# Designs tried in a protein design chat: VH-VL binders against q67xv2r213to389. Part 10

Target 1, 177 residues: q67xv2r213to389
Amino acid sequence: NMEQLAKTLTSLYNIYDANRKPDYIYENEAEFRSLYVLLHLNPSSGVMGEPLSLWFRKLTFALVKSKEICFVRNLLRLYRMGNYKNFLSRTASEATYLQYCISEHHIREMRLVAVQYINNVCYKLQPYPLLRLSQNLKMKELDVESLCHECGLETCTDPDGFTVLPVKQSTFRSPED
Short names: E, the ipSAE of ESMFold2; O, the ipSAE of OpenDDE; V2, 0.75 times the mean of E and O plus 0.25 times the DockQ between their complexes.

## First folded at step 7 (VH-VL)

Design s28 (framework fv_felzartamab; at its last look DockQ between E and O 0.13; V2 from the best seeds 0.00; counts 0 for: pae E 12.7 > 2, placed apart)
Fold by ESMFold2, look of step 8:
Structure s28 (fold): chain C 177 residues (1-177), chain A 119 residues (1-119), chain B 107 residues (1-107)
Amino acid sequence: as target 1 above (177 residues)
Amino acid sequence: QVQLVESGGGLVQPGGSLRLSCAASGFTFSDYAMNWVRQAPGKGLEWVSGISGSGDSTYYADSVKGRFTISRDNSKNTLYLQMNSLRAEDTAVYYCAREYFDSWGFDYWGQGTLVTVSS
Amino acid sequence: DIELTQPPSVSVAPGQTARISCSGDNIGSYYVYWYQQKPGQAPVLVIYDDSNRPSGIPERFSGSNSGNTATLTISGTQAEDEADYYCQSWDSSTSVVFGGGTKLTVL
């Protein structure tokens, strides 16, 4: 439950702040504070807590400059831009185990953005190879095919036996909307 | 495409009031904290006030606390500054500024609107 | 409360490197932002988070921040770089602080 996790993290942050030493970061502190950002990537998520703009102002400068906080600030920018390719790539290469687990909802959202984009605007690769989607979305090809079907899109097999997505299908629907 | 346009400046007597507006376009206004920054003639930049994206949290420089009120209307993409009990020291160009991605830096600024407080 | 101190002016010859300092107690623990302001214009952000350039800012602009001093560096300074430059940081979760500004003159 993300609400309970957010409350537990807030309690942990209060303990850190009550024991604050200037210019000091506790061993795992930056990672745990980064999780708050990931829980609030979507402002409509309903997770309780203070807004990110106020929350960032309360971090010490050592924390703001940490690798973990810089990483999630970059993910937040990529998420807001809809840059699914870089969001998925950076998460796969840089996220800690905990960061990845908390990001699973947003990873799915970015994969859906990719499918919608390719169906709507990808003119030059027709039909679109599922192998290319698999590589770009960091998913097994069978899971990509299932995702396309969940979105109301059909897949087919080309003459060489490769699975492809015929784009510009009018049947697209978002399974999470 | 990002644009911030201030209005509402003018000449006012000491003790008077003015309301500044900043019309925002080219971005999702409610996602960004917004600020007012002023610059007295021939002087440097001075932060005045800030407000969170939702409008629930407001902040003020000590020099304006109790006299100025920042607000926003996210349905109209507009930031406001209500200035009461104005003093000669409040004479400045007032800039509307967008916070850089939930930080204390400002990536876009309006053109400014001049407030002159004199008798 | 942190106070940011800048030299009032800096002069450099065209093509040389300009360095504008921003001094504050332990400023290296804070992110620093730099703004360029030309006469009659609004400020523009030229460096964010100590050392990063926004899109559209020439590569000759760079920044650093450690100890008690942040520095804006302009390599290969051009006439168009003549402007006032302000550093900015925060002094708490509720306050934003600007330096007094530095007039850069390219002679």
Scores: ipSAE 0.000, ipTM 0.549, lowest interface PAE 12.7, mean pLDDT 85
Fold by ESMFold2-Fast, scan of step 7:
Structure s28 (fold): chain C 177 residues (1-177), chain A 119 residues (1-119), chain B 107 residues (1-107)
Amino acid sequence: as target 1 above (177 residues)
Amino acid sequence: QVQLVESGGGLVQPGGSLRLSCAASGFTFSDYAMNWVRQAPGKGLEWVSGISGSGDSTYYADSVKGRFTISRDNSKNTLYLQMNSLRAEDTAVYYCAREYFDSWGFDYWGQGTLVTVSS
Amino acid sequence: DIELTQPPSVSVAPGQTARISCSGDNIGSYYVYWYQQKPGQAPVLVIYDDSNRPSGIPERFSGSNSGNTATLTISGTQAEDEADYYCQSWDSSTSVVFGGGTKLTVL
């Protein structure tokens, strides 16, 4: 249903553009325009649209440094870099309700990137605490454990009774593949 | 390590044509918009052309519209600039530049290739 | 439509602060990028989005942008900072626009 949202936003943008005044912005315009970036975060997205570089340049000057546009511009860079920690942290603390709802698909994607990174790269054979992963992914510990299992990874209990993720498991697979 | 290497520059007569290439390595080429920026001898920087990561959208400075064509081959990690109807004022070092995360700035530049248009 | 104006040259003594301006109508409403270029070399991005440094750029480089003027500041200027500096933004036609460049001389 993201396609229907994209169509609705395009209609709204046309109304904004048709009624443009040089240094005036409409109520909630920055937020609604920011949703375009969130819908186009993935470069391989099949949805038709202007490249983000050109799209940003076409914004009226009053919108360029607005809070909502700055947020999604920063989020785009974190997404491209695979910086899951800052992506998840900033989304949790800075997103509007609507921005957060649209970002749910990307939040899941970043969480999967995090699990893969931790298993394959982050720790040299030392088990990773699920409590730490829970904090970094902004998820409940049980949900993190479920996500690890969805990725083909096993979890264990350490000698102190804490749940840990043994790293370097060759069974890793993305549930989206 | 990001690397951009230009080639194809040289001496050409007015009205002639040249094709520049930029070989990219060290990053996922198709994820980045790419640009050509030129610099005439002893002068400042001038943006020439840009292309989206997919190659579906292209952009040109007014001074080169209709004469230059930017393109890319993502399977070969290569950016191209086809330059036709060359003029003396097109004489410059041409740089290949990567756009910083779909923004207006350029984070990595090639070494440049010299194009001289002279009779 | 924006024209970016830089002073053609700025001179400072080693260890002093260099300030290079980039003036354009309403430039503070847009983002500014700064590039360093040494003779025979490609430009290097030193500041993006008005005031941010890429990895590897020394902390002595900083930027600001407000009203009609963006400024690149180099604190405790060193001999290796001697170079041409270019500001860059965009205009309403969506073209990338560069300033004319400033030659920084460290005496």
Scores: ipSAE 0.540, ipTM 0.805, lowest interface PAE 1.7, mean pLDDT 87
Fold by OpenDDE, look of step 8:
Structure s28 (fold): chain C 177 residues (1-177), chain A 119 residues (1-119), chain B 107 residues (1-107)
Amino acid sequence: as target 1 above (177 residues)
Amino acid sequence: QVQLVESGGGLVQPGGSLRLSCAASGFTFSDYAMNWVRQAPGKGLEWVSGISGSGDSTYYADSVKGRFTISRDNSKNTLYLQMNSLRAEDTAVYYCAREYFDSWGFDYWGQGTLVTVSS
Amino acid sequence: DIELTQPPSVSVAPGQTARISCSGDNIGSYYVYWYQQKPGQAPVLVIYDDSNRPSGIPERFSGSNSGNTATLTISGTQAEDEADYYCQSWDSSTSVVFGGGTKLTVL
């Protein structure tokens, strides 16, 4: 599970850090170090470590400005801002395989934020097409429908044959992760 | 809305000094790294200097190292560039630019202030 | 030091696709930014992090970055797109680096 993965990656990170040679930069170090940031996106995750602000200050200039570190710093900012659209878009299009795997929990969190936002703000007066939601969530429509159901929302088919969220639903609940 | 307004430009003799200011508004100033970029008349863009949000880290182009000093006052939402030992080749429009997140890109620019170094 | 090289000028007919290259050693390993500058105006960010478009920038603007070349692509080029375009990135020696700029002319 994600918790075990996080622990394993943290341990791995610590092993590499403990065996670091002075003034030596490993190949793919930027990518490797980016994983640390992703593990600490949510301060409530329970992952041990120093604040990211302090962590970043210890990085060399080359690492801080690397594409990998810049990418996860951007994700961190998007995550903290609750910008689910850009967070989901960028993770889907730019994350490496390992970065994506580590980010899956955060991706789910952002998808739930999106569903909640849409339920509360976007379709009070008109049905909301699941196709549009799938585009925003970067999910298949069937998976979006399942997610909506998991959140206590109902779906129906409109007169044109498209699956939609009917208006004025008050049954939304955030599922436990 | 984000706004950056440069000031302090003017005519100065070689060897002289100028201090540029950039007044920032519309965002939390201390959260963003700020930079100076200049453009000589009819030429391209040249990065001059950068400073972290906290002001703890400063960076300079080789062409200005030892002569220019970047600083900021976060309580006044103001970026500064102290320019000493000015040369003719320092003649340019100087822009202050906000760094996009932490990526060395610039998402907002001022309209610039002209510095002319001439005898 | 990394040097970013752009063609001095590119010409395109209205409605056609304009491509502006930015070449640099291993530039694909770093994010590239693109700026549009019209006469007498400050630069405007049109592409960030290789291929992302800021809010307010038309969809016809796109970017890519791989290997030693980043490319700004303007599909369906319009008269108002005539401007100077600068690529920008980073290296460990000189920090921020700009390309020499490309004058895009819409014929």
Scores: ipSAE 0.277, ipTM 0.757, lowest interface PAE 2.1, mean pLDDT 90
ESMFold2 (binder alone), look of step 8: mean pLDDT 92; pTM 0.941

Design s29 (framework fv_felzartamab)
Fold by ESMFold2-Fast, scan of step 7:
Structure s29 (fold): chain C 177 residues (1-177), chain A 119 residues (1-119), chain B 107 residues (1-107)
Amino acid sequence: as target 1 above (177 residues)
Amino acid sequence: QVQLVESGGGLVQPGGSLRLSCAASGFTFSDYAMNWVRQAPGKGLEWVSGISGSGDSTYYADSVKGRFTISRDNSKNTLYLQMNSLRAEDTAVYYCAREYFDSWGFDYWGQGTLVTVSS
Amino acid sequence: DIELTQPPSVSVAPGQTARISCSGDNIGSYYVYWYQQKPGQAPVLVIYDDSNRPSGIPERFSGSNSGNTATLTISGTQAEDEADYYCQSYDTSTYVVFGGGTKLTVL
């Protein structure tokens, strides 16, 4: 579970800190330290720990600009902004396997944010193509259709035979998790 | 629309105290770390203090440590700076500034409030 | 403790490229931010994390940071770009540090 993972990571961090050598960084240290950020992306998650702003300030400068830490720092910003497109794109292209696995719940959350935005806020009252939504959410078209239906939304077929999502449907509801 | 509005500035005698407030609107206040940055007349920017989104962690420039206290009330969307033992060199426009998503940069600034410390 | 040094002034003709340096020991190992400040106004963030532009900032603004020097570059400088520019960085001990500022004059 996530609580057990957090405890395991804390133990690992203590080992890194206790065995710090002046000019040495452990092979996987940046990746494992980045997992702390992913566990704390949502302040309301229930996983308690050091505030992320304070946590980032305590990292050595060699770790702050590492690939793994840069990735999660950017991901945190995108998550807080609700920028689902770039969140999902960067996670698909830049995340390590472990980072992706830990991010699964947040990936789903961003996909739900996307569906809500397209339905409720999208600038025109015209159907949104599921193929385009599939590309933006990094999902297969059938899975996107299922997600829309989970959110209480109907899909239909346009005159060209493509599946589209009619926007401004009042039936939108977040699925029960 | 993000807005930060400072208040509480004014003329104070050396050794006196003053409390600045910054009213925030247009965003979820508790999600952002907040800072005070000052600028003496005709001079450059100087960081004064910062506080985490929750209010649990605070930071101070050496020049103000022990004299200034940063705090926030997330229920009122307000940031505070309590300034004690004021000195002539504390004379400046004080800006309220929002951190850019837990980075050490500032994406929005208030218009500032002038604090003048003189006899 | 990092200390940031900027030239006090830079002058450029309209349409020319302005370059403002920000020098600090090992500054390339830290992120750098750039702010524009016009007289009587609050600073505006124009570059974050060395080279990224916030939404609404013109493409003519760019940044770089390596070794001991960060640079703000304004290509095809416009009259409205005339302002004071401040670099800012951090470290684990000082938290936030600003450069002294550079006055950009567009002739």
Scores: ipSAE 0.155, ipTM 0.690, lowest interface PAE 5.3, mean pLDDT 85

Design s3 (framework fv_felzartamab)
Fold by ESMFold2-Fast, scan of step 7:
Structure s3 (fold): chain C 177 residues (1-177), chain A 119 residues (1-119), chain B 107 residues (1-107)
Amino acid sequence: as target 1 above (177 residues)
Amino acid sequence: QVQLVESGGGLVQPGGSLRLSCAASGFTFSDYAMNWVRQAPGKGLEWVSGISGSGDSTYYADSVKGRFTISRDNSKNTLYLQMNSLRAEDTAVYYCAREYFDSWGFDYWGQGTLVTVSS
Amino acid sequence: DIELTQPPSVSVAPGQTARISCSGDNIGSYYVYWYQQKPGQAPVLVIYDDSNRPSGIPERFSGSNSGNTATLTISGTQAEDEADYYCQSWDSSTYVVFGGGTKLTVL
C-alpha cells in the first residue's frame, strides 16, 4: 500500500543521509527521493510525512538540480495550478517508470478535472471532438470514450464520421473509483 | 472538397458600412465554428470575430466590438460580417476561416476579399 | 492574456534546419498552431495542437511547445518553404491571438 511504501522510502532516505558524501548522489537516489513528492502532491491524501517545503530544504544542491527532482517540482506546481494539459503532457514524456506508476492516481484525477471542465465550463456549445480530447488527455481515443462514459456522458458520431462529446450534459458525475 | 468563397469587399468611405459573405461547401456547415481573420497590406494576421456552429455564441476582437456583427445562415451555408463605422485602420484582406472543431485553430481558409476604407 | 512574439526574419541555407520561435508567458500550457503564407495566397495550416501535422503537410515540418517558447522546425529546408510563418494560440479571455510573423528566407 501507499503508506507502507512511504515508510519504506523514508527508511531508505535515512540510509542515504547517514552515508552522505559531499557532491555524491547514490544510484537511483534522485528517482527514489522524487517519489516522496509524488506521494504528497495532494496534502489531503492521508499519506503522512513532513510538509514538502521543509522536505525540499533538506535536499543537497546536487539533488535539487537532478532531472528527477526538477521534474517533480514542476509537476507539483502544475498540479497546484490545476494545469491539467501541461501536467499530463510532461508526465507522458518525462516520467520514469516508477514515477509514472506512483502518479497514476493523480493522472486520473487531472483527466477527470479536464472532462468536467470541458462539459460544464467550456465557453463553446458545439460538440467536443474525442480526437482533440485524446490529444489533450494523452490517452488513446477508445480510452477517452470509456472515461467519458464512466463520467455519465454520452458520445456520438458526427456527419464526418468523427466521435464527439456533446457538451453541457447534466448527467455528469465523478466515477466512484 | 472544402471550399470557402468570400465576397462583398470593395472601396468604402470612412464611417460607411459594408457586409461580407462567405459561401461554404463540401462539409456540414452547422457542425463548425467559423471565423473572420484580416490582414492589412504588408502586415500580419489579426483575428476579428468568431461564431459557434449553432450561431448562439459570438466573439469579437476588442478593436471591432460594437462596430462589427458576425452572423450565419446554416440553411444557406453562408457566414456574414456586417461592418459599420468603418475606419482607415480596417483596410485589409478579410479571410473566412473554418475552425478545427473546438480549437480556435483554422484548418481551411478562403482566398480573401479586399476591403479598402479611403476618402 | 497571452501575447506572442516571433523574430521578424530567419535565414537558412537549402538543406539546413530552420527553427522559428514563438514566445509567450507560459505558452506551453496553451495549444499552438502554425500557418504558412506565400505572397498573394491565403494561409495554410502546417501544424495544429502544438506538434501535429495535417494530412498533406511534408514530414519535414514539426512543432514543439514547452515553457515560454513554441518552435516550428523545418528539417532539410527547401526553396519552396520560403514564406511567412505565423504562430497562433488562444485562451478563454483573449480568444484568438497571432504572432507577428516570421519571414523565412532560403538562400
Scores: ipSAE 0.000, ipTM 0.456, lowest interface PAE 19.1, mean pLDDT 83

Design s30 (framework fv_felzartamab)
Fold by ESMFold2-Fast, scan of step 7:
Structure s30 (fold): chain C 177 residues (1-177), chain A 119 residues (1-119), chain B 107 residues (1-107)
Amino acid sequence: as target 1 above (177 residues)
Amino acid sequence: QVQLVESGGGLVQPGGSLRLSCAASGFTFSDYAMNWVRQAPGKGLEWVSGISGSGDSTYYADSVKGRFTISRDNSKNTLYLQMNSLRAEDTAVYYCAREYFDSWGFDYWGQGTLVTVSS
Amino acid sequence: DIELTQPPSVSVAPGQTARISCSGDNIGSYYVYWYQQKPGQAPVLVIYDDSDRPSGIPERFSGSNSGNTATLTISGTQAEDEADYYCQSWDHSTYVVFGGGTKLTVL
């Protein structure tokens, strides 16, 4: 019910706007306003609302440089660039609890993009260590292995005893069809 | 790679009309707000107009409001600027510019197209 | 309503630090962008969000923005850095605003 959350947030924003004071930010306002950006990271999400370009233009100067708004603005850029590594790193280190919860499906999307990219785009047929994937995707190694298997990719053990993804040996299949 | 290519510039008489086009490639056009920025010969940069990714919202500098119309065709990856009631002070190189992730800043610019308003 | 003022020219010797100011009322509360423009060429974004560099821009370029002044700093200035530099900002009451531009000469 992300649509219900979007409706609730819109009602809250209307209350903030109706009671606006110059240079004043209500408790948690920056965080709640940042959730709008996270709900609209993917233009194809189906959540109706104002386009993000217009939404950012309506922010007061008291909100523009707030920590929560800066975080989601950077996250939007990383998402649009397909920069999965920095997207996942910044969500792990900077997201509030609510921001993380709303971002969960985008985090999964970025992890899938990462796995596909590593498997398909590498011009070397050298196996990719799951430990390195674990670090880059901000996941436990066992969870990375499960994600690879969900995508139709097999893992194996190298001569040194490490679990690796043998890139380009299996066809990536999105579990999100 | 991101490319923006302007066209449609030329010589036009005062009071005349001209339409500029900007062909975009290398990115998902509908995801980005687009802008026109102009530069008169030997002068600085002046923002002219902007349009949202969907095309539903437009913005204009006071100097062109009521005379210029910005529009876009996302199916053709093309940005337009319809210029009416042209004045000598509209003489400039017109740049097509992409907004840097909904930020009012511009990360990619076209090479520009020259518009000369003179008799 | 924001209005941005830049010095018309700045001159530095090769290897010196160049500093280009962009002054505007309460500009530190808004994001500032910097563009480099060489003769006959389109502008190139060199700094966004006050202090961040786009990919491909040399580390010698840096920015700051506080109070009423934003500054573009070029450390160890090279001959190839000779160009016009424009600051740009926005706020909720105006739209896009550019500074008048600064011609950087490397002598």
Scores: ipSAE 0.156, ipTM 0.691, lowest interface PAE 5.0, mean pLDDT 85

Design s31 (framework fv_felzartamab)
Fold by ESMFold2-Fast, scan of step 7:
Structure s31 (fold): chain C 177 residues (1-177), chain A 119 residues (1-119), chain B 107 residues (1-107)
Amino acid sequence: as target 1 above (177 residues)
Amino acid sequence: QVQLVESGGGLVQPGGSLRLSCAASGFTFSDYAMNWVRQAPGKGLEWVSGISGSGDSTYYADSVKGRFTISRDNSKNTLYLQMNSLRAEDTAVYYCAREYFDSWGFDYWGQGTLVTVSS
Amino acid sequence: DIELTQPPSVSVAPGQTARISCSGDNIGSYYVYWYQQKPGQAPVLVIYDDSNRPSGIPERFSGSNSGNTATLTISGTQAEDEADYYCQSYDRSTYVVFGGGTKLTVL
């Protein structure tokens, strides 16, 4: 229930603001406030709230440039650009546990963008090894194979017994559309 | 490629009205906040007005508050500035500018449209 | 409301380093943007979020922002860098504010 989570976080933010001390920032405040951005990465998510540009403007000066807020602000840009490589890399290296959990749907979305890119644009004619795709998408090989099949793509086994993805398949479709 | 094309500038009498338009192409218009920035002849840049991607939030410089109205039509990829009660000091080149990914900076600007307020 | 102060002019010889300051109270706590404007042309974003370059902007352009002063630095200044430069920021209560501009002259 992401809508209920959003309401709970907004109540927490109101408590932070009501109890603001001039020279104090609560230890986890930046992290909890960053979750608001993650809940609103996709305008079509159905979570109701303040526009992100207005929301960022309301943050105190110490919060705007905090590690957690800088992370989600950069993540928002990568998401809007469709830069799946940096999105997935940075979530793996910089996200807190809570940030990662909230981002799970967007991580899946970026993985779908990656599969489409590899099939349609990235590779010329050679089959793409699933082990390599597994490493790049940060998934188990069986889960990558399942994802490829969900996208309407076939996989096969090479002469050495390894699973590969034939590229340039015209059957690609996004399972989220 | 991102393009912003302003239109609607011209000569107008003091106390008159003028409507500026900015046609956007090459990006998903509704994902970006848009702004109007003006520059009087031989002077510096002055921010005039801004609008959120959805159009739900608008902002105005004190010098134009109550006289100018910013709006957008996301179905037509067009930004507007309705200018009422124009004064000689409103004479300037008006630029349409796109905000950089939910930041307060502007990554793309139109070429501008000249508004001259004189008798 | 924040007010941003820039020197009205800066002169450098070709190949020298130009530094343009932008001063404002606690400006280091807010993001700063820099624009280049040549006569008769629209402004061009050269630095965003204090120190980042947009695609296509030469590496000789760099930025910093700390305390009460943001700085645009142009290393090995070229003749084509001659232009007006504007800093821009915001604060919690103010949407957008521009500095007065600095005319960079390359001898």
Scores: ipSAE 0.243, ipTM 0.715, lowest interface PAE 4.3, mean pLDDT 85

Design s32 (framework fv_felzartamab)
Fold by ESMFold2-Fast, scan of step 7:
Structure s32 (fold): chain C 177 residues (1-177), chain A 119 residues (1-119), chain B 107 residues (1-107)
Amino acid sequence: as target 1 above (177 residues)
Amino acid sequence: QVQLVESGGGLVQPGGSLRLSCAASGFTFSDYAMNWVRQAPGKGLEWVSGISGSGDSTYYADSVKGRFTISRDNSKNTLYLQMNSLRAEDTAVYYCAREYFDSWGFDYWGQGTLVTVSS
Amino acid sequence: DIELTQPPSVSVAPGQTARISCSGDNIGSYYVYWYQQKPGQAPVLVIYDDSNRPSGIPERFSGSNSGNTATLTISGTQAEDEADYYCQSYDYSTYVVFGGGTKLTVL
């Protein structure tokens, strides 16, 4: 599970720290350290560890500007902002395989944020095309339709035969609740 | 709507004590590390102290170690700075500042509260 | 340990480009932040992580950081940009360090 992975990574970090040289980093160290940020991205994850604010302060200067650490710092900001579009795009294009696997849990969360935003916040009552949601969420149209239904939302077909999401439905609910 | 409001500043004699407060609103307070930064009249910015979002880790500038204590109450969305053994060189406007997304920069600052240490 | 040096003042004519330097040994290996402070006001973050602008900061503000010098650039400087500017950085052995500040005058 993720808790066991977190403990394994902590053991690895202790080995790195015990043998630290100021301008030396171990092979793959930046990638493995970046996984800590992904595991602690959501405080509700239940994974025990140092707060991210303290954790970032402990990184040596050789690590802070590495591409792996830069990626997860940017991802953290997008997550905090609820910027689902850029979160999903950057994860798809920039994540290493391991980073992507850990991020799958947060990808679903960002997709749910997107559905909630479209239904609850958009001012116009104009139906939202599922094709556009498919593009923005990096999902197949049928999978987006299933996600909308999981959120308690109904979809319908417009006069041209395209599937659309009527917005401002009061039935919205998070399937994570 | 992020807002930080400092209070508790005033005139105090050398060797005295003051407690500063910073009331935060418009964001999930416990998710952010918080800091105190001061500025003496007509001078530049000087970092004083920082605290993690949970409150478990604290940091201090060498000039204030042993005299100042940073703390927070996440249930009240309030940051504190307890200042003891005050010196004339502690005279400054004290700003409450929020760390930018678990980084080393500060994205929001309060208006500041003036602390004057004088006989 | 990083120590940041800024020129005490910089003057530009309206519409010209202002450049404010922040010098520190190996500063290009650390992230740099820039703050604008007008008289009687709290500082405002104008650049984070070397070159990024927060929402609401005009596009005329940009930053760079390489080698021993970080630079804040204000293109087409406006009268309203007249202020004190501070650079700030961090490393693992120090928590926060500010430059001495630069007074920008738009004449």
Scores: ipSAE 0.203, ipTM 0.692, lowest interface PAE 4.9, mean pLDDT 85

